# VHH binders against WD repeat-containing protein 54 (Wdr54), part 36

Target 1, 334 residues: WD repeat-containing protein 54 (Wdr54), of Mus musculus (Mouse) (q9r0d8)
Amino acid sequence: MFRRERSIPLRSSAAALSNNLSVLQLPARDLTHFGVVHGPSAQLLSAAPEGVPLAQRQLHVKEGAGVSPPLITQVHWCVLPFRVLLVLTSHRGIQMYESDGSVMVYWHALDSGDASSVQAMFARGIAASVHFICVGTCSGRVLVFDIPAKGPNIVLSEELAGHQTPITDIATERAQGQDGVADMVTADDSGVLCVWRSGPEFTLLTRIPGFGVPCPSVQLWQGIVAAGYGNGQVRLYDASTGALHVQISAHARTISALDLAPEVGKLLSAAEDTFVHIWKLNRNPESGSIEVEHCHGECISDTQVCGARFCDPLGSSFAVTGYDLAEILRFGTV
Short names: E, the ipSAE of ESMFold2; O, the ipSAE of OpenDDE; V2, 0.75 times the mean of E and O plus 0.25 times the DockQ between their complexes.

## First folded at step 22 (VHH; framework vhh_enristomig)

Design v6 (from u2 with W102S L104S; at its last look DockQ between E and O 0.02; V2 from the best seeds 0.00; counts 0 for: pae E 22.9 > 2, placed apart)
Fold by ESMFold2, look of step 22:
Structure v6 (fold): chain B 334 residues (1-334), chain A 119 residues (1-119)
Amino acid sequence: as target 1 above (334 residues)
Amino acid sequence: EVQLLESGGGEVQPGGSLRLSCAASGFTFSSYEMSWYRQAPGKQREWVSHIRSGGHTNYAESVKGRFTISRDNAKNTLYLQMSSLRAEDTAVYYCARYSDYSSSEMDVWGQGTLVTVKP
């Protein structure tokens, strides 16, 4: 059972963007970092246990002389085997920072070919797999960056084809020791999903066709693709075959966030309908069928939810951002 | 629109004092590090002083002990108290805001206020 806990004040309210909350958990230092986008800026916050705020920083996209600040689409911490990078995507491109946002180590500009069309170009969707960072683009291409153990010598090593509409989200999972196991899923504005295996060359394993509804958020857990759609559905697919196993009318409006607590197999869904739901995912070991159980529902009155994420790997707490809400709401068990 | 507006410049005798103000609007002033620069006739713009959001200050060697930078976050105002003024302090003084994505770059400048120290 979850109960409302101390909120964390925001310097600015959250923008009405899907996936507009990022969390980096540092349990060895008893710290949690939060990232929230507001228009052309990203606010980074750190908090002690119980949500006591400690520090904050504001980031903007690097500007050329005389150019209006570009809008930010997402901020995300990418955890790699040897470093943690904070990645920021925008209508100008991609910026990568040290984990506290203090030093920019890399940027990649998207070419528009016409300065008047800068609003039409953007990057969106960020995830790490092994030593790679993968970022989606508005064309549907996914950029793969090879990240060195130290320093700024980051290289664009591959561009992945598979989508024809803007990427909405990317999610990854560690391979569990089996050859050919999927470890990345990408989603787009048409609802198409692509399932990949990371490596020296990324391999497209499965392409799941859309049905005319955007897929703003996606997660991957133990061979299960969880997808949240613009019509409020959550769908669970077998990652290896692409077969639809479960279809849930989870929300009345667009799902704005999915998150996963992988140690316990719990999925969080949040939507513009003011609800957050927590689901338990299982795969029957005998039949291989995917099963789901509803665990918790939370109504956040008068709040258009923009982001929601678990704050610990056991799924004992979660945080929520809402449009025009100048705080991060927190919920925990006990 | 983010704006910085300097005031308080004027003419002063050598050894005199002036207090410059910079009114900030359009952003959360208390969260930004701020700086003063100056430009003398025929010279490049040079750094004078900065103040961090936490209150720590630093000064160019040429003004140490004579100038004091301060801020009033409740009034969104940056100050430069100038004492023991010399002829070489004659310049247009600019208020500037540090960039959030680079601690070594300024992203917003004021239009300047003229300080003249009479020979």
Scores: ipSAE 0.000, ipTM 0.085, lowest interface PAE 22.9, mean pLDDT 84
Fold by OpenDDE, look of step 22:
Structure v6 (fold): chain B 334 residues (1-334), chain A 119 residues (1-119)
Amino acid sequence: as target 1 above (334 residues)
Amino acid sequence: EVQLLESGGGEVQPGGSLRLSCAASGFTFSSYEMSWYRQAPGKQREWVSHIRSGGHTNYAESVKGRFTISRDNAKNTLYLQMSSLRAEDTAVYYCARYSDYSSSEMDVWGQGTLVTVKP
């Protein structure tokens, strides 16, 4: 059973964005970092056990020639084998920082090719795979950045074409060293899912058609694609075949966030309907069938949930952000 | 000059106890979170324990219940009390200062003190 724990105060409220919460655990310091975006700023918070705040930093997007500060769309810690980078996406570009946000190591401007195109450019969807960071764009392209072990020599290595609508989310799974296994999934506003294999060149393995409903959040676990949709459905697909195995009416409104506890196969779902659910995923190794079990449901009263993440590898705790909520809510098992 | 100096290392039998000290100088010791690390031969450096300025402590699972980290701010000294020592505890032990309360980086390290657990 989960109980509500001490919340972490924010200087400003969370914006109504999908996946508006990033969490980085630092077990060696018994410390947890939280990232939340609001307008032109990203709030980075460090908390000690039991939600005691230790530090807070505010980041802003690099000022360009524009008259108004650009809006941030996402903040995310990319954990690579050799380094951790904090990535900010916005309507202007992509910024990469050292893990504590102290130094910007890379900037990528979104090319507004045609000055005449009134369409606002933006990036969103952030994930790391091997030594790459992948970032989605409003054009449906996924930018792949090659990340060096040290220093600022980050390069754009590829642009992936698989989507025709804006990317909404990207999820990766750490390759257990098996050749040919899918390790990345991308989602877009039309609900299309693309399953990729990382490598010297990224390869599209499977395209899963949408059904006219946006997919704001997606996860990948042991060959299972978990997708959350605007109609409140959670769907589980086989990553290799693209076949739909499970469909759940999990929420009454759009899903805002999915997260995984990969060691135990737990899926966290959060939506605008004020509910957060925890599900147990299972892959039958003999039949290949995908199964799901409901484990826990929590109602966040009067809160449009916009972000939700597990705070430990076992899925024994999770944190939640809500629209116009100036705090991070925390829940833990007794 | 900012400096950390470890002492107290030596040889001990399995099941024995040893107390390490780390003397800090050149900075306001009481304001910083401190940590112990160790590096065994042929292995990567691993975190052992840390203590915050307020006294909160944490331990690696491998040493939990056996090791105790403490600090004396008046003496500018960090301690590691080790008990029920095992062969796998053999390593060079380092004390380190965290640069700040939000960073994972250690900006100051000692030279290390060798602990050998052998029959």
Scores: ipSAE 0.285, ipTM 0.685, lowest interface PAE 1.5, mean pLDDT 92
ESMFold2 (binder alone), look of step 22: mean pLDDT 86; pTM 0.872

## First folded at step 23 (VHH; framework vhh_enristomig)

Design w1 (from v4 with Y98W; at its last look DockQ between E and O 0.87; V2 from the best seeds 0.74)
Fold by OpenDDE, look of step 23:
Structure w1 (fold): chain B 334 residues (1-334), chain A 119 residues (1-119)
Amino acid sequence: as target 1 above (334 residues)
Amino acid sequence: EVQLLESGGGEVQPGGSLRLSCAASGFTFSSYEMSWYRQAPGKQREWVSHIRSGGHTNYAESVKGRFTISRDNAKNTLYLQMSSLRAEDTAVYYCARWSDYWALEMDVWGQGTLVTVKP
């Protein structure tokens, strides 16, 4: 049973964006870092386990030649084997920082400088795979950046074409050393899912058709794609075949965030309907069938949940952000 | 100059106890989080224990209940009290400093002190 714990105060409220919460755990230090976006700013917080804030930092997107301040769409810590980077996406481009947000190490502008482009540009969906960082764009392209062990020598190595609508989310799974296994999934506003294999060249393995409903959040776990949709459904697909295994009417409104505790196979879902649910995913080793069990439901009264993340590897705690909420809510097992 | 210097290592029998010290100099010791690490022969360095400036402590599962980390800010010294030592605890032990709450790596390391647990 989960109980509400001490909240972490924010200087400003969370924006009404999907996946508007990043969590970086530092187990050795008993610290957790949180990232939340609001308008042109990203708030970074370091907190103790009890929810006591220890440090706070605010990042702003650099003012470009534009008349209006750029809006941040997402903040995320990308954990690579050799370094951690903080990545910010916005209507102007992609910024990569040192993990503490102190130094910008890389900037990628989305605007091709063509003054004639009347269309709003933005990036969203951030994930790390091996030594790559993948970022989604409004055009449906996924930008793949090659990340060096040290320094600012980051290069755009590849652009992935698999989507025709804006990318909404990207999820990766750490390669357990198995060759040929899918380790990345991308989602878009039409509900299309693409499953990829990372490498020197990314390879599209499977394309799962949408059904006309946006997929704001997606996760990948042991060959299972978990997708959250605008109609409140959670669907589980086979990553290799694209076959639908399970469909759940999990929420009454659009899902805004999915997260996975990979060690235990728990799925966290959050939606605008004020609910957060925890599900247990099971794969039958004999049949290969996927089963889902509901483990926990939490109602966050009068709150459109926009971000939700587990705060520990076992999925025994989670944090939530809500639209116009100036705090990070915390929940833990009793 | 910022420096950490470990001491107290040596040979001990299984089940024995040993106290390690780490002398800090060149910085305001009381303001920093500190950790102990260890590296066994042929193995990777592993985290052992951590202590915040305020005294909050954390331990690796392998040493929990056996090791105690502490600090004396007046003496600028970090301690690791080890009890019920096992052969598996044989390693070079290092003390390290954390620069701030955002740091993902320690910025200062000692040279290490060898602990050998042998019958």
Scores: ipSAE 0.701, ipTM 0.867, lowest interface PAE 0.6, mean pLDDT 93
Fold by ESMFold2, look of step 23:
Structure w1 (fold): chain B 334 residues (1-334), chain A 119 residues (1-119)
Amino acid sequence: as target 1 above (334 residues)
Amino acid sequence: EVQLLESGGGEVQPGGSLRLSCAASGFTFSSYEMSWYRQAPGKQREWVSHIRSGGHTNYAESVKGRFTISRDNAKNTLYLQMSSLRAEDTAVYYCARWSDYWALEMDVWGQGTLVTVKP
């Protein structure tokens, strides 16, 4: 089904971080933007099916004089109804850039109550919902930024409580405009999931207890929470009730990435066990039960997968980053 | 000054054909990606077709097989050949330039040319 396509070279390897591949799909132009973290910088690449990268940029985090550059934890294109911002998280906080990474629009430093604190401070987990950008922190708080239609007047409007361990990932889905419909999920290092409805004040709808295993990656699709865990399980929960419907022993090692092709209901899982799997999600129309079908497995020899993402809305192509791998691998349907 | 000027619009019967042109000036036309958009009365502007500097093309599903985008870099001109026209193709058609591959919005627009398909 899938065949390996021409890889995209990286100037240096991807850092060993979960979810270390961000994608902005531009299907009208048949173009995909990629972001990959390496230390205090992110490599931004633009590529088309003909293989050769059409453009490349390197985004360097800004720093004060005499201060070591902070390590980046994630980079992500946040698509809002009226603008797109490239958001960067690090051990010092959050920086927001114009979509091409050329101009910093906003920054937020994480609070340190004691400059000599031994505990690591960091932000991790980035998603956009409506006109908000949400960012996780190591304390388990989620910061909500209200993004104006234009200009730099970004405001920290809310801090969400619900987690007691570091946030690992945040995922969102476009709401259908109905009250009580979940449009955001947050995950943490203990495996706790919180399901939210975004708005002027965010509402916690469902809290799914953890079981002592981290949840590095999470996705939300049509009332289904898909969670990828440190023990290689994928779990599918009903977002409204929190009930576990499906437990899949999908991988032998830590899941490092989940992604969705929401128009077709396909879920991608990738792990340190060198595998990428593609699953089809559905609900049984009679019972309402969540169902899953395995569609594809790809073995990426000798690669500890760090990130994996679909490159098109139909889920007919995907890309992979790996630890100590100086390229982005690409796969497309034959 | 960077300019785009559309022409070739007009009134046509269903099933008919028109060829739109977009004359570019004030920049190195061959280096830029170009798109056609259209806006029907009372509706939002929508994407129609795209062409990269290297010639790769793409189309909205509603026009695929009926419309052909092309460019003549020697004449600094973008074209849209429209055939099998339908009433729903009635709109003001705009050509637009992408400043680079990183851009998410067009930076230069033409003033538009009206295409009317009458029953």
Scores: ipSAE 0.699, ipTM 0.863, lowest interface PAE 1.1, mean pLDDT 89
ESMFold2 (binder alone), look of step 23: mean pLDDT 86; pTM 0.870

Design w2 (from v4 with G54S; at its last look DockQ between E and O 0.82; V2 from the best seeds 0.75)
Fold by ESMFold2, look of step 23:
Structure w2 (fold): chain B 334 residues (1-334), chain A 119 residues (1-119)
Amino acid sequence: as target 1 above (334 residues)
Amino acid sequence: EVQLLESGGGEVQPGGSLRLSCAASGFTFSSYEMSWYRQAPGKQREWVSHIRSSGHTNYAESVKGRFTISRDNAKNTLYLQMSSLRAEDTAVYYCARYSDYWALEMDVWGQGTLVTVKP
């Protein structure tokens, strides 16, 4: 059973964006870094269970002269084998920082001024796979950056095709030491999923067709793709085959966040219906079929959830951001 | 200059106890997070325990219940009380500090003190 814990104040509320809570877990120190986007700024906080934030910082997207401030779409800590980078995406492009946000090490501008539609250019969807950082774009292309062990010599090494609508989210395999075939999943506004093997050249393994409903959030764990959809459904697919194994009527409204506690195989789903649910994922060892069990439901009173993340690999605590809330809500099992 | 100096290492029988000390100088000790690490011959340095300025502690699973980290801010000293020692605890023990809450790596290390648990 989870209980409400002391919340973390924000300078301003979370933007109404899916996946609008990023976490870097520091379990040896009982410390968590949080990132939350509001408009053109991202607030970073370092917080411990016993008290208020121990440190905080704000980041802004690099502005063009004489134009509207660029809106941030996501902030995310990318953990690579040899470094951790803080990545910020926006309508202008991609900024990469040292893990504390203090030093920008790389900047990639999106091509601007070419849109014929009302829709603006933007980047969205951030994940790390081995030594690559992958970032989605509104065209459906995924940019792959090759990250050196140190220094700013980051290279755009590949652009992945497979989506024809804006990328919503990217996830990489969460299980430690897993030797599965699939390394990464990308999702888009039409609900199409692409499953990839990372490497010097990324390989498309499986394409899972959409059904006209956006897929704002995805997770990948032990060859299981968990996808959260605009109709409130969670679907579990086999990453190798793309076969649908489980469909859960998890929420009454759009799912805005999924997260995984990889050491225990627990999936968190959160939605605009004000609920957070926690599910246990397994594979049947006899058949290989994916199975799910409901573990916990939490009503976040009158809150359209924007982001929700576990704060530890065991899933013993989680945090929530909401539209028009000036705080990060926290919940723990003790 | 910023310095950390460990002491209190030695030889002990299995099941025995030792108390390690780490004398800190050249910085405001009470403001910093501190950790103990250890390195056995031929192995990588591994985390043992951590303490924040507030006194909040955490431990690696392999030592939980057997080791106690503490600090005396008036004496600028970090401690590690070790009990129920096992052969696999044999290592050089280091104290170290984080430069701030954002840092992911330690910025200052002591020279180490050897702990040997006899067979």
Scores: ipSAE 0.683, ipTM 0.867, lowest interface PAE 1.2, mean pLDDT 89
Fold by OpenDDE, look of step 23:
Structure w2 (fold): chain B 334 residues (1-334), chain A 119 residues (1-119)
Amino acid sequence: as target 1 above (334 residues)
Amino acid sequence: EVQLLESGGGEVQPGGSLRLSCAASGFTFSSYEMSWYRQAPGKQREWVSHIRSSGHTNYAESVKGRFTISRDNAKNTLYLQMSSLRAEDTAVYYCARYSDYWALEMDVWGQGTLVTVKP
C-alpha cells in the first residue's frame, strides 16, 4: 500500500505537458534529482529521500533572435554508460548540458533560419541508447546524436524517418547484450509506434499502426511495448511482431505519462483524469503471452497529472507532477 | 592545495577490526559530502559508504552492519571503522569528495590505503 509522503516544493507550477517529470536516482548518496518544466524554464531539484530539498537550480532557454521567449517542452537526464547529460527540448531547439545544468555542451537549432517557415517548430521525446541520444521533432523525425565520453564534440549522426506526425515520446531499454533485439520505441500524435534497433545505423524493425488517437507516452520492456493513449487506454504490444496483446481502459482521459520499473516489471500510468495506476507486467515464459495485473490506484484530487516517475528501481515509490501544481507529490510503500 | 590522504591500512585476520582515516586539507571539510570506495585486485572500484555534511550515512549492502563511516570536522578527518572483516574485504580503500549535491562524480580522491584480510 502506498501512502502520500512529504512533497517537494517548486518555485513555479508544472506546465501542462506530457511526461513533465524527470527523475535521476543517486542511491549511494540517497539523493534524487527532479526535473520539471514551466514555460521558458526548467526547474531542477535535488532532494533527500524524505522529500527535503537540498538544492535547486533553474535553467532558461537562451534567448534567440525570436520575439517571444522559447517554451521548454521537456527536460530529461540521459544516462549513458560513460556520462550523464541533461537534455532540454524547446520550440527553438535542443540543448544539452552537463548533468548539473551548469554548462551547455551542445545546441541544436530546429529552425533552419528560413524566415518563411510559418510552422511552429518544437522537439520532444528524449531517450538515450548506448552512446546515442535520440530526440523527437514536430516533423516526425528522430534526431540521433552521437555522444562522446567527454567534451562538447557531439554530432548529429542520423535522422530517423518513421513517422509523419510529431513525435510525442521515445523510450529505450538497456541492451542486455543480446544482438538483434529492439531497444528503442518512438511514438507520435497519430498513435503510430516504431520499434528500432540501435547501432551505428538505426534500423526500423517494426511499425505499429495507430488508430487515430495520440500516444503521448511509451515504454519498452523485455520485448513489450507499453503505449498510453489520448483515449485513456494502455496497450501492450509485442515489440517484434507489433501484435496487440493487451488493451486496458486504464483512464478516463488522456494518459500523460508512463514509466517502468524494469527490474520488477511494474508500469506506472498517469492521466489527466487525476489517477495514477501501477500495473504488473508478466510474460509467460512458456507461451510468451503477456499478462497485466493492477497493483495500485491513486487519486490525486483536482489535479491533472502531467508527469509521473518511479523513484526507485523496485517501484516502491513514485513522484507526480500536476498542472498548476507547485509541488512534486511523492508516494511510497508503507 | 586540495588533498585527501588515507591511512590505517594493513593486514588483519578474518573477524578482525581496522579503522581507516582520511585526512582532508585545502578545503572546508565540514561542507562536503564524503565517501569511501574500495578496489580489490582484478576488480572494479566499488562504493562502500557515504556521509553527508549533515552526518547522514549510507552503506553498501556488502558492508552494512560491519562498517561505520564517521567524520570529525574539527580534525578535518573522515573515518571508516571496519569490523568482522572478511577475505573479500581485501582491497585498496579510497576516500573521495563530492563537490556539491549536483555532482555525479567525486572531484577529489586520495591515494588509497591497502587493507589485507588474511588468515
Scores: ipSAE 0.764, ipTM 0.892, lowest interface PAE 0.6, mean pLDDT 94
ESMFold2 (binder alone), look of step 23: mean pLDDT 87; pTM 0.879

Design w3 (from v4 with L104I; at its last fold request DockQ between E and O 0.90; V2 from the best seeds 0.75)
Fold by OpenDDE, fold request of step 25:
Structure w3 (fold): chain B 334 residues (1-334), chain A 119 residues (1-119)
Amino acid sequence: as target 1 above (334 residues)
Amino acid sequence: EVQLLESGGGEVQPGGSLRLSCAASGFTFSSYEMSWYRQAPGKQREWVSHIRSGGHTNYAESVKGRFTISRDNAKNTLYLQMSSLRAEDTAVYYCARYSDYWAIEMDVWGQGTLVTVKP
């Protein structure tokens, strides 16, 4: 049974963004880093297991000539095999930092080639795959950055075209080194899902059609695409075929976050309906069918959940951010 | 000059005990998180134990119950008490400093001290 634990205070309330929580676990040090967006700034927190903040930092969007500070859309730690980078997306571009947020190592400006398009550009959806960081854009393109082991020599290597609407989320799975296996999924505002294989050139393997409902959050696990939708549905697809295997009415409102504990196959879903659910994913070895079991439900009273992440590999704890909530809520099994 | 210097390594029989020390100089030792690492021959360096400035400790599963990390801030010294030593504990042991709570990597390393567990 999960119990509420000591919350971590935020300097500012969390913005009403999907996937508005990043968690970096540092098990050797018994530390957890949290990233939360609150308007023009991202707050980074280092906390002890008991929820005591040990350090905090603020990140801002690179200053431009604009009258108002640009809004941040997402902050996320990208864990690569050889490097950890902190990535910040905004209405202006993409910033990559050293893991501690102290040094910006890369800047990518979102340029609307068309000076005439009054439409605000933004990036969102951040994931790492092998030595790449992928970032979604409002145009539906996914920018693939080649990340060196050291230094600032980051290069935009590819732009993936699979979506026609803004990217909402990107998820990756650490490829167990098997060639040909999908290791990335992208989602957009129309609900379209694209399954990719990373490599020197990213390859689109499967496109799953949308049904007119945004997909704010997506996960990939052992050939299963877990997608959370604006109508509160969680759908599980076979990543290879694109076939829908499971559809559940998990929430009464839009899902704002999905997270996965990949070692145990637990899926966390959170939505604006104030609920957080934990599910167990299974693939039937005999039939190949995807199965899901409900494990836990938590109601966070009067809170529109906008971010939720597991805080340990076993999925025994999770943290939550809520719209206009100036704290990170924590839950753990007793 | 910032420096870490390990000592106390040597040869010990299985089941024996050994205490390693790491002398810190050139910085405010009490303000820093410290860790022990070890590298066995032909293997990758692995984390062994960690201690915060406030004394909170953590251990790798392989050494839990056998090793104890501690610090004496007055002496600017980090310790690793090793007990019930096993052959697999044979390694060069390193002490390392974390620059701050945000640091993922250690910024200062000692030269290491060799621990050999032989029957």
Scores: ipSAE 0.791, ipTM 0.906, lowest interface PAE 0.6, mean pLDDT 94
Fold by ESMFold2, look of step 23:
Structure w3 (fold): chain B 334 residues (1-334), chain A 119 residues (1-119)
Amino acid sequence: as target 1 above (334 residues)
Amino acid sequence: EVQLLESGGGEVQPGGSLRLSCAASGFTFSSYEMSWYRQAPGKQREWVSHIRSGGHTNYAESVKGRFTISRDNAKNTLYLQMSSLRAEDTAVYYCARYSDYWAIEMDVWGQGTLVTVKP
């Protein structure tokens, strides 16, 4: 099915962070933008199937003379109806850039006053819903930013409560149904999941309790919450009820990434156990039960995977980053 | 001033062929990615085909095997060779460029040329 393709060299290796690969798919151009974090910087690459990166850029957070830049926790392209912003989260807060990383449009500091504090302050978890960008924090609050169609007038419009431990990941989906339209899910270090409907005021629809294991990565697709856990399990829940439908012992170690190819219903899971698996999700049309089928397993030679993403909407290719790996690995169907 | 000027549109019978041209001026044409788009009456503009500066091409599924995008960098001209035309191909066709590889939107559009495939 999948075969390894030519890798993309990185100037700096990928940091050991969950979800440490972001993509912006540009399928009409047969082109993908990649984002990878290595400590205080994010490396951005634009690459096509014919191989070598066509463009590269690095971003750093400048703090001023004598102050080291904060460590970045995630980078993500947020696609909004009229705008695409590149968003970075760090131990100081949130930075938002134009989609090419060339101009900072907005900065939100989580806590000003003491860069040397012993308190663990950070932002983590980035997703776009409609014209909002949502970002998780270490307190468990989710910050909702109202993004204008143009210009720098970004406003923190809402803070969501529902988690009591640091947010690990946020995922969104365009609404597909009428009743109780869930379009966002948030996850935390205790394994709690919150399912939301975005809007002028966000609505908490469902809270799924944890079971003592962190949930580093989460996805939402057609009313299905897919959650990847620190014990290697993938769980599939009904977003409207919170009911657990499927529990898969998918990996031997913590799951570091989940991704979806929504046009084909494929879920990608990746973990520190060196494996990437691809699953096909569906609902039984008569019963409404969530079903899953294993499609592909890929062993990444001697690599603790920290990020993995599909590179096209049909799920025909995916890319992988690994701890201290100085390249992005690519795989495609043949 | 950066400009794109389409030509070659007209009326054609089903199954016929047309070749559209897009004359570029005011920039180093060979350095830029180019696309064709089309817009039928009452519909949204839709992507048709794309070509990179190095010649790599891509096509919308609806036109694969019937349309060919090409470029002549010496003449600063983008082409769309259309064959096996169908009524559904009736639209105003636009050429457009991306400013660079990082761009997510086209920054320059032509005025368009009308293609009509008779019923």
Scores: ipSAE 0.708, ipTM 0.885, lowest interface PAE 1.1, mean pLDDT 89
ESMFold2 (binder alone), look of step 23: mean pLDDT 85; pTM 0.864
OpenDDE, look of step 23: ipSAE 0.707; ipTM 0.872
ESMFold2, fold request of step 25: ipSAE 0.608, 0.611, 0.608; ipTM 0.852, 0.855, 0.854
ESMFold2 (binder alone), fold request of step 25: mean pLDDT 86, 85, 85; pTM 0.864, 0.864, 0.863
OpenDDE, fold request of step 25: ipSAE 0.737, 0.762; ipTM 0.880, 0.892

